VHH binders against Type II methyltransferase M.MthZI (mthZIM). Designs and how they scored, part 3

Target 1, 355 residues: Type II methyltransferase M.MthZI (mthZIM), of Methanothermobacter thermautotrophicus (Methanobacterium thermoformicicum) (p29568)
Amino acid sequence: MKTTHRIYFKNSADMNELKDKSINLVVTSPPYPMVEIWDRLFSELNPKIEETLIDEEDGLRSYNLMHEELEKVWHEVDRVTAPGGVVIINIGDATRKIGKKFQLYPNHVRTIDFFFDRGYQVLPFIIWRKQSNKPTKFMGSGMLPPNAYVTHEHEYILIFRKEGPRQFKTEEERKLRRESAYFWEERNQWFSDVWTDLTGVSQRLNHKNLRKRAAAYPFELAYRLINMYSIMGDWVLDPFLGTGTTMIAAACAGRNSIGYELDHNFKDLIESRINETLKLSNEIVMRRINDHIEFIREKNGKYYSENYKFKVTTRQEQDIRLYYPRTYKKIKNNEFEFFYQEVNPKKERQSKLNI

## First folded at step 4 (VHH)

Design s21 (from o03_7W with Y52W; framework vhh_4orz_3)
Fold by ESMFold2-Fast, scan of step 4:
Structure s21 (fold): chain B 355 residues (1-355), chain A 119 residues (1-119)
Amino acid sequence: as target 1 above (355 residues)
Amino acid sequence: EVQLVESGGGLVQAGGSLRLFCAASGFTFSDYYMAWLRQAPGKRREWVALIWSGGSTDYADSVKDRFTISRDNAKNTVSLQMNSLKPEDTAIYFCAADFGSWRYPLDYWGQGTQVTVSS
């Protein structure tokens, strides 16, 4: 097995490199309108935004202008997403005081409206609660009603499906779908509409012309979503690639990817992260296997995986195949190919017996 | 409560045969792969044969075509038939059971049974 990964250092409002209906899954976390960390990026895309925020102190107009910039990207996402494809957007709402007016800016609502208006099915979505991002300040009148404001500790993982359920028309496609299955206990963890077990991540970049701080969703969030909403060999798109989390997660899951990122200076960081992740890629898959073995030890497993010599809960899990990227090759300045090895728990178990 | 009890070891001449037995209790035997390991004095432990929970078998190169592992899930036993024994096969033979985790120690071990092959 091989996967292809391409990065385009340009504004994803124009994804002319991608043909219509070529993408199976979009997983992304855009810059959040009205969250202060993103003000500079939005103002560089449209200078009117800086004027509206700073000079006019007009939060609602600023919110609308920022979403107009994101909607240029969502138009391209709509064009490239294949029928049966899924678009997943992790987005937070913003609480902010502009001039004298404090309010929540409901980014998730505007995002839902965009895709709903274009005929997408809005699937049950996930609330991601970030425990470690607990605010330390109170807004408004603190302990005195009615002018005190609730704290905001969650983001939304919005899930949209294009046209309807994906069809698998060939036996080869159905086989690959079975091999791309997840464990029963993973299904029970991942398909909850509330995620409380993942901490938000932030990175600091200490180099000229690099983003001084990057807020990003964790690898595990992207990895779960890719396993939930695509099969091996699918094409995953992230129009706001940043430090490469979606691409790396897709590679670890045996999916192809395409990413767009405005800042060319992230190139070296992404390549560094690829190299670091390859050293741990086997551990990611073996953790899934070891977690499964510990889970099934307490269960009455009814079915058996001949591939991995362990019991599973359901028939669909019998055909699971787990691969990890072993090496990669740089094909062009912006294109990488990853090469895979199937996990071999049998070999690992035999090695354990010799110690 | 969990026990693996080996039997069938002893003294045998080169070229001879022995059959080892392991009786298991205290766990759901059919869910575990079963292995025979051996350790000669002053050497590290090495695996000899294993039988997976699904019934397939694997052997170390040093014993292939001479040893046969089998299991009886109804009686919670695993056996090792050893043919064409060599002095190099002299070791303490251990029965082991493991659910299959790569990162954890073996779940269960027997106390071992001595096999001595004289030249």
Scores: ipSAE 0.045, ipTM 0.563, lowest interface PAE 6.0, mean pLDDT 86

Design s22 (from o03_7W with Y52D; framework vhh_4orz_3)
Fold by ESMFold2-Fast, scan of step 4:
Structure s22 (fold): chain B 355 residues (1-355), chain A 119 residues (1-119)
Amino acid sequence: as target 1 above (355 residues)
Amino acid sequence: EVQLVESGGGLVQAGGSLRLFCAASGFTFSDYYMAWLRQAPGKRREWVALIDSGGSTDYADSVKDRFTISRDNAKNTVSLQMNSLKPEDTAIYFCAADFGSWRYPLDYWGQGTQVTVSS
């Protein structure tokens, strides 16, 4: 198995490199309208935004103009997404005081409205509670009602489906779908509509890799979503690629990817992250396997995986195939190919036994 | 309390046969994969054969086609039939049990049984 990954350093308001209906899954986190760190980026895209921010009287005009810039990208996302494809947007709402008015700017609502108006099905979405990014408990009048403000602690992982459920018409497609399945316990964890932590069941032997696990926190979010909403060999798009998390997660999951990033300075960082991830790619898949084995030890599964010689909870899990990228090749300045190895139960068990 | 007790070791001439047994108690035997490992004087431990909870077997290249591992879930035993023994098979043979965690230390080990093959 091989996957292809392309990066375009340009504004994703124009994705002319991509054909209509060519993308199976979009996973992205755009710059958030009205969150101050993004003001410069939005103002560079549309200079009128800087003017409205200086006025300090009309935050709503700034909010609308920022979303108009994002909607240029969402129009392209709509064009390239295939029927049955899924669009996943992680977005936070912004709390901000403009002039004399403090309010929340509901970015998730504007985003939902865009896709809903375009005929997408809004699927149950995920509330992602980010404990560590809470800045303060005391806003407004502190302990005195009524002028104190609730802390906004959640972001939204919005999930939209185009036209209806994806169909798998050939036996080859159905086989690949079965091989792309997740474990029963992963399903029960990942398909909760509230995410409070992004780690699986922690094992003591994984403590030596705690730094790598913490650094890969955004990675795990993308990795879960890719496994939940695509199959191996699918094309995953991130129109706001940044440091490359979606691309790297897609590669680790055996999916192809395309990313757009406005800032060319991210190129070297993305390549560095690719190299670092390849050194750990086996560990990612082995963590899933070891977490499964520890789970099934307590659960006592009813079915058996001939592929990996362990018990599973459901019949659908029997056909799971797990791959990790072993090497990559840079075929152009903006294009990479990853080459895979399937997890080998004999080799893994033999390594454990040769102590 | 978990126990793995090996038996069947001894002295045998080159070309001969031995059958090792491992009696297991204190855990749900049918849920565990069972393995035979050996350690020769001055060498590291190496795996010899395994049989998983589903009955599938695997062997080290050095013993392939000469050794056969089998299990009896009703009696909580695993056995290793060793044919065409060579002096290089001389080692202490250990029975081991593991739930199949792959990267964690093996759950349980026996005390070992000596196999000596003379030429």
Scores: ipSAE 0.013, ipTM 0.477, lowest interface PAE 7.4, mean pLDDT 84

Design s24 (from o03_7W with G100A; framework vhh_4orz_3)
Fold by ESMFold2-Fast, scan of step 4:
Structure s24 (fold): chain B 355 residues (1-355), chain A 119 residues (1-119)
Amino acid sequence: as target 1 above (355 residues)
Amino acid sequence: EVQLVESGGGLVQAGGSLRLFCAASGFTFSDYYMAWLRQAPGKRREWVALIYSGGSTDYADSVKDRFTISRDNAKNTVSLQMNSLKPEDTAIYFCAADFASWRYPLDYWGQGTQVTVSS
């Protein structure tokens, strides 16, 4: 098994490298409108934003202009997404005081509206309540009603499906779908509409703005979503690639990827993360196996995986195949190929038993 | 409380046969993988044969087609039939039990039984 990963350092408002209806899954976390760290990026895309935000102190106009920039990308996402494809956008709303007015800017609503208006089915989406929220945030007049504000502690993982459920027309596709299944206990954890078990983490970065960006989008979030909404060998698109989290998660899950990133300064960081991930790629798959074994020990599963010689909860889990990237090759300045090893129960047991 | 007790080791001539037994107690035997490992003087431990809870078996390439592992869940025993023995099969043979292996330490080990193959 091999996967291909391409990075284009350009504005994803133009994805001419991608054919219409060529992408099965989009997983992305865009710059959030009205969140201060993104002000510069949006103003560089449209200088009128700086004028409305700073000079006019018009929060609503700034919000609308920022979303107009994102919607140029969403138009491209719509063009390239195949029928049955899924678009997943992790987005936070912004609470902010512009001039004399404090309000929430509901980024998720504007994003839902875009895809809903284009005939996408809005699937049940996930509220991601971040564990790293500080306990002492106060907004408005503190302890005194009515001018105090609720703390904002969650982001949205919005899920849109194009035209209807994906069809698997060939026996080969149906086989790959079965092999791409997840464990019953993973299903029960991942398909909850509230996620409270994922925290942001600090990343090793040279610049302050890059560090903040990397911390906001955890590997586990992308990894779960890719396993939930694609099959092995699918092409995953991230039009706001940043530090490469979606690409790295796709590689770890046996999926191909394409990423777009406006800031060329991420190139060396992404390559560094690829190298670090290869050292840990076996650990990711082995964690899933170890978590499954711990779970099934108590569950007393009724079915058996001949592939991995352990019990499972359902018949569908018997066909699961688990791979990890063992090595990679840089094909071009912007293209990488990952090469895989399937988890081998005989080799894993031999390694453990030889001590 | 948990015990694995090996028996059946001894001295045998090259080309001969031995059958090793392991009696297990103190855990739900049928839920565990059972393994035979060996350690020759001055060498690393190596696994020899494995029987999964589902009944399938695996063998090290060095013993394939010569050794047969089997289990009796009613008696909580695992056996290793060793045929066509070679001098390089000389080692202490250990019975081991593990619920799943993988990243967990092996749950249980026996004390070992010596097998010596003379030419």
Scores: ipSAE 0.016, ipTM 0.515, lowest interface PAE 7.4, mean pLDDT 85

Design s27 (from o03_7W with D58E; framework vhh_4orz_3)
Fold by ESMFold2-Fast, scan of step 4:
Structure s27 (fold): chain B 355 residues (1-355), chain A 119 residues (1-119)
Amino acid sequence: as target 1 above (355 residues)
Amino acid sequence: EVQLVESGGGLVQAGGSLRLFCAASGFTFSDYYMAWLRQAPGKRREWVALIYSGGSTEYADSVKDRFTISRDNAKNTVSLQMNSLKPEDTAIYFCAADFGSWRYPLDYWGQGTQVTVSS
C-alpha cells in the first residue's frame, strides 16, 4: 500500500491544480471571522476589512466581508468535491466587542447557509466542547442583570454531503470499504454529537500520558473524522493546511491528501512533523487494537476476526484491516509518498512471548 | 480463582514422544488463546506453539512439523503432542492463556512441567 500527499503554497481561493469532482473528503479549520488573531490575515486579503473594524467600528460589515473571503474558498471546495463526497468544517463562533457593542458573530450559521443554499445535505454535526476547567472570568456586568453574558465554550464540526449517499459499484470498492471499517466501540464514541476534551476522561493516567493525549488532541479529531467519512485510498483535502495536521492524519489512516497553505515557511515544519509522526503511527494503530481487545474482553463478542485472531461485536468488523506508514519518500519539493505495513499479530504476539 | 496446571512432562530418549496437558479453570477458557512456552537453563523464555480461540494454530520454526497443539473447550484443556524429540527440546514447558492483547503481559501462567530429552 502507498499514499500520495501534495502541498500547494498558495491561496486556496484558486485550486486550479485540482480537477472537478476529484475529492472525496474535505476536513479543515479555516481562520475564524471576527476572532482577533485572524484580523490581519483577513485585512491582507481585503483592505476594506481593516477600515470597517478600526475606522468605522462596523462589526456586521466586517463579519460579512470576512465570510466573503472564505466563500471564495468554499466555491473551489464545491467544484472539486465529488458526488457523495463530504465536507467537514471545524469553526467557532466569535464573541467580540466592536466599539461599544458586544455580541456573538455566528460563523457556523453563515457557513451552513453557504452549503445549504448550494444544495448540500447538512448531516447531523458535532459540538466540540473544549472547556475542562471552572471558568473564572465573567463577561459583562458580573453579578448584575441584564448586561451579563453567557460564556461561550464550544466550537462546531459542521458536516455537509454533496448530492447524496456515496455508491460503491465495484467489488474492489466494496472490499476496501469493509476493510476501512471501525470497531463498534469506536463508532459508539465517534458518532456522538457532543465531543468533550480529554482531560475529564484521562485523569487516572500519569502526567506524561495525560500530556501526550492532550498534545495529540487536534490530530485525534482529524484522524477520527477521516476514518468516519472516507475509505482507505480516498483523497482528503485541507484548503487551510497550516502545520499539516490533516495531511498527517490522512497518511496515518491510509488516505491520500492535498493541502493548501499561504505561508511557505511551514514547509520544513511539516516535514519535521512527518518524521515525528512516523514514530507514532504504529502506536496509534496499536492503541486502537489494544483498546478494542480490552473492550471486547468485558463484552461477549459474537463474531471473529480471522486476520487478527480476536472477537468483534458485529459481522462488519470481521474484515477490518489496519495499516500504519512505515516510511515515506519525498518525490518533489511539494509531494510525498508513504509506504505501509499491516499490523502483524504473529510478530506482536511473538515479541510479547519471548521475554 | 484462575488456575493453569501442566502435566505430562518427564524424561524421554532422543527420537521419542511426550504429550503435555494443561487443565484450566477460573476463566472463560474458550475466549482465550492458549500457548505453550519453554525455558531452557541459562536461556530466555521462548514460545513453542499457540492455538487461538477460533482453532487456528501457529508454531515456532524449531518445532514445526514435530509438535501439534490442540484444545478441548468442553474440558477446558490444551495439549501439546511432541514427536521426534531432540536434546535441544529440554526445558521447563509452561502453559499460558491470554485474551489477545499485543502490548500487555500474558494474563495467566502455569507453574511449568520439566521435559528432559537424553542424548
Scores: ipSAE 0.013, ipTM 0.514, lowest interface PAE 7.2, mean pLDDT 85

Design s28 (from o03_7W with D58Y; framework vhh_4orz_3)
Fold by ESMFold2-Fast, scan of step 4:
Structure s28 (fold): chain B 355 residues (1-355), chain A 119 residues (1-119)
Amino acid sequence: as target 1 above (355 residues)
Amino acid sequence: EVQLVESGGGLVQAGGSLRLFCAASGFTFSDYYMAWLRQAPGKRREWVALIYSGGSTYYADSVKDRFTISRDNAKNTVSLQMNSLKPEDTAIYFCAADFGSWRYPLDYWGQGTQVTVSS
């Protein structure tokens, strides 16, 4: 098994390197319109934005111009996405005061409208509520009605499907789909429409080989979405690659990837992250297996994995195959190949018991 | 309240060195990626160095082999050692903390400290 990963340091408003209908999954988080940190980036893409931010009384013109820049990328995303392909966009709305007006700028609505107008099916989407330390600052007049404002605590993971359900017409495709399955308990966790810690306190397990925090939320988020909406060997696109999270997650999941990033300064960071993640890639897969074994022990699973001989909940899980990238090669300045090893849970269990 | 306080900025001659410090409070420091970003006059903010909670470090091409980022989890501090400074390094330097940034550290920012490198 081998996957290929390419990075293009250019504006993804032009993805001429990619053929029409060649991408099965897009997973991305663009710069968010009206979030102040991105003002300069948008103004560099379109100088009119800086003018409207200075002169605007209500922010609507700036909001529209920023989304027009993103929509140049979404047009390319639409061109390259194959029928049955899925486009996933993590996007936050912005709360901001411009002039005398404080309001939320509903970035998710504009994004939904773009794909909905182009005939995409809007699938049930996910509210991602970030867990963070508690700021005690209040928006508006604090405890005094009616001029106090709700705290904005979530982002949207929007999910769009092109033309309809993906078809698997050959036995080879159906076999690969079965091998790309997730566990029943992962399905129940991942396909919730709210992603958050349930108790907000001692949620993460202590004394694991890989702490969830070590993988970071963006890695876990991308890794989960890639496993949910693609099969092994698919091509995953991130037109706003940034620090390389989508590419690294795709590699860990046995998928190929293509990323676009304006800032060439991220090149060395991405390569460093590849090296660090490769050290943890076995631990990522073993964490999934260990979590599964603990789950199924209490559930008294009815079926057996054909490849690993552990119990599973459903027949659909029997053909699961789990791989991790063991090594990589830089074949060009901007192109990497990852080489895989299939997990062996029996060997892993035996090595842990020898203490 | 989350707080990041930078110190150590100042005026230095080209070829010189400075060490920046960031004192953090109000969050579980050891779980966060820590970063240094900078903004030069008339330019957008750019990242300079990142340090993972486990100690792994990453650097922008422009500062690689000249800057070193380090952290002290016991003291809730992150430091940036800047050697062989160039006039192009003149900027306001910001400390940032992020639990899981997709691109740039976005969760928490300091107020910044000015670094000026004379030719």
Scores: ipSAE 0.000, ipTM 0.220, lowest interface PAE 17.1, mean pLDDT 82

Design s38 (from o03 with S101D R103E; framework vhh_4orz_3)
Fold by ESMFold2-Fast, scan of step 4:
Structure s38 (fold): chain B 355 residues (1-355), chain A 119 residues (1-119)
Amino acid sequence: as target 1 above (355 residues)
Amino acid sequence: EVQLVESGGGLVQAGGSLRLFCAASGFTFSDYYMAWLRQAPGKRREWVALIYSGGSTDYADSVKDRFTISRDNAKNTVSLQMNSLKPEDTAIYFCAADFGDYEYPLDYWGQGTQVTVSS
């Protein structure tokens, strides 16, 4: 097994490198309108935004202009997404004072409206409650009604499907789908509409904005969504690639990827992250297997995995195959190929017996 | 209480055969893989054979084609049939049970049974 990964350092409002209907899954976390760290980025895309924010103190107009910039990207996402494809957008709403007015700017609503109006099916989506962003101080009048404000502790993982459920017409496609399955206990954890178990994971970064991005969009979030809404060998797109989290998660899951990032400063960081991830990529899949073995130890499994020599809960799990990237090759300045090794639990168990 | 009790060891001439038995109690035997390990005087422990909960088997190269591991889930027993024994097979043979995780020590061990192969 081989996967291909391409990065384009340009504005994803124009993705002319991608053919219509070529992408199976979009997973992204865009810059959030009205969240202050993104003001400069939006103002550079449209200078009128800085005018409305600073000079006019018009929050609603600023909100609308910022979403108009994102919607240029969503139009391209719509063009490239294949029928049966899924678009997943992690987005937070913003609470902010503009001038003397405090309010929430409901980014998720505008995002839903965009895709719903274009005929997408809005699937049940996930409320992601981030433990790490829990406020330490109360907003408004503290203990005194009515001018105290509820804390904002969650983001939305919005899920949109194009045209209808994906069809698997050949036996080869159906086999690959079975091999891409997840464990029963993973399904029960991942397909909850409320996620409370994921915290942001940060790496050492030189920029405050890069650090916040990494914390807000963790590897585990992207990895789960890719496993939930694609099969091995699919093409995953992130039009707001940032530090490369979606691409790295896709590579770890045996999927191809394409990412767009406006800021060239991310190039060296992404390549560094690829190298660090390859050193630990086996651990990711081994953790999934070890967690499964711990789970099944207490549960009477009805079926058996010949591939990994352990019991599983359902028939669908019998054909699971788990791979990790072992090496990669830089094909071009912006293109990488990853090469895989299948997990061999037999060898791991024998190693334990020999000390 | 969990217990693994080995039996069937002894003295045998080179070229001979022995069958080792391990009786297990105190856990859900059918869910565990079972292994035979050995340790010769002055040498490190090495694995010999294992049988997975599903019934498939693996053998160390040194004993392949000479030893056969089998299990009886109804009686909670695992056995090791040893044929064409060599003096190099002289060791204490241990029965072990493990659920199969990759990061924890073996779950259960027996006390071992001595096998001596004379030249």
Scores: ipSAE 0.025, ipTM 0.552, lowest interface PAE 6.7, mean pLDDT 86

Design s41 (from o03_7F with F99W S101D; framework vhh_4orz_3)
Fold by ESMFold2-Fast, scan of step 4:
Structure s41 (fold): chain B 355 residues (1-355), chain A 119 residues (1-119)
Amino acid sequence: as target 1 above (355 residues)
Amino acid sequence: EVQLVESGGGLVQAGGSLRLFCAASGFTFSDYYMAWLRQAPGKRREWVALIYSGGSTDYADSVKDRFTISRDNAKNTVSLQMNSLKPEDTAIYFCAADWGDFRYPLDYWGQGTQVTVSS
């Protein structure tokens, strides 16, 4: 088994490299409208935005223009997403004072409205509450009502499905779907509509401009979503690739990927992250197996995995197969192929016995 | 409360056969994979045969095609049929039981039974 990964350093408002209905899953975290670190990026896309922010101090107009830029990308996302495909957007709302007016700019609402108006099914979505130290900085008039403001502590992982449930019409597809299953206990953890177990990540970038623009969603978030909403061999798209998290997670999960990133300065960082992740790829899938064995021992599972010689909770888990990328080849300046090894619990058991 | 008791060891001539037995008690035997390990004088412990809870088996290269592991879940026993024995098979043979967690030491193992193969 191999997977293909391509990166295009260009504006994802035009994804002409991608055919209509060719993408199974979109996982992305766009630049957030009205969050100050993204002002320059949005203003470079549309110079009128800078005028509305600085000269006119018109927050609503700024908000609308920023979303109009994102919606150029969402139009392309709609075009390339296959029937039964899923679009997942991690987005935060912005609290900001423009001129003398402080308010929240509800980015998630505008994003929901875009896909809802295009006939997508809005699936139950996830509130991601980042783990953080207790807030020491308060907004508004301190301890005095009514002009004190609640702390903004979460983001939204919005989930949209195109046309309806994906159909698996061939026996090959149905087999691959079974092999792409997750464990019962993973389902119980991942399909909660509130995630509190994942911290936001601060990326240690030495270059000033990259540090300010880096998306702060972690590998584990992308990895869960890819396993929840695609099967092995599917094509995963991230139109705001940044430091490569979605691509690396797709590779670790046995999925192909395509990413778009406007800032070419991310190229070397993405390649570095590929190399570091390959050193840990076996550990990622072995953690899933070890957590499963610990869980199932307590649970008293009724079914058996012939592939890995351990018990599972449900019949659907019997055909699970877990792979990790062992090596990769850079095929072109923008294209990588990953080659896989199936996990081998037999070898791990034998190593334990030779103590 | 948990016990693994090996039996069937002894002295045998090269080319001969022995059958080892392990009687298990104090745990849900059918849920565990069972293993036979051996330790020769002055050598490290090594595995020789595994039988998984589902009944499939694995063997070390050194014993493949000569040894056969089997289990009887009704009697809570595992056995090792050893054929075409060689002097190099001389060792203390241990029965072990493990759930399969890769992070922790073996759950249970016995005190062993001596097998001596004369030249």
Scores: ipSAE 0.011, ipTM 0.468, lowest interface PAE 9.1, mean pLDDT 86

Design v01 (from z07 with E54K; framework vhh_7z1x_3)
Fold by ESMFold2-Fast, scan of step 4:
Structure v01 (fold): chain B 355 residues (1-355), chain A 121 residues (1-121)
Amino acid sequence: as target 1 above (355 residues)
Amino acid sequence: QVQLVETGGGLVQPGGSLRLSCTASGFTFSTYWMNWVRQAPGKGLEWLSGINSKGSSTSYADSVKGRFTISRDNAKNTLYLQMNSLQPDDTAVYFCARSKYYGSRTAFDYWGQGTQVTVSS
């Protein structure tokens, strides 16, 4: 098995490199409207935004203009997403005082409205509550009612499906779908509408803006979503690639990817992260297998995986096959190919470690 | 062709010391990260320590920090583990393991047969 990964350092409001209906899954976290760290980026995209931010008119004009910039990207996302494809957007709402008004700017609502109006099905979405959110500052009047405000501690992982359920018309696609299945216990963890077990990413970067973007979401979040909403060999798109988390997670999951990023400064960081992840890629799939073996021993599964010689909970799990990228080649300046090895649980159990 | 052979195990009193050696052959020893891993009776594998190709960087599990020291002699194709302040809980089969990827502490492709260390009176 081989996967292809391409990075375009340009504005994803124009994704002319991609044909209509060529993408199976979009996983992304855009810059958040009305979150102050993104003010400069939005103002550079549209100078009118800088002008409106100085107004004391509660920020609604700025909110609308920022979302109009994101919607240029969402129009391209709509064009390239195949029928049955899924669009996943991790987005936080913003709490902010502009002029004399403090309020929440509901970014998730505006995002839902866009895809709903375009005829997408809104699937049950996930509230991501980051661990260790212990606020040191109180919002509003502290302990005195009624002018104290609830602390905003979550983001939304919005999930949209284009046209309806994906069809698997070829025998090869149906086989890959079965092999791309997840374990019963993974399904029960991942398909909860509240995620409390994943912390935000903290990276040591020299550039302030790079550090903020790199902290958007963790590898495990992207990895779960890719496994939940695509099959091996699918094409995954991230129009706000940043440090490459979606691309790296797609590679680890046996999916192809395409990413867009405005900031060329991310190029070296992405390549560094690819090298670091390859060192741990076998560990990722072995952790999944070891977790399964531990789980199924206590549960006494009724079905059997001939591929890996262990019991599973359901018939659909019998054809699971897990691969990890063992090496990659840089084919062009911004294009990579990953090459895979299937996991061998019996041989690799000899290297199962408790550290 | 690739072989890792551990020696130096044996019976030792609590508080005592042992030095384990692992002799490598069949590959360019000086280009690989090397590790020590142990398995106590009825328990899983526990990674203890790793050392980079040049011997300039080492890492340790919390259970052995300050008591065990990993080192290597690339001219002799030999990896060492100096074990001090041994406790009964250190009783295990000790394995020399080659990292499959540079810097990996979890993926190993070649193992020795192990050497028994027993800590008892």
Scores: ipSAE 0.000, ipTM 0.092, lowest interface PAE 24.0, mean pLDDT 84

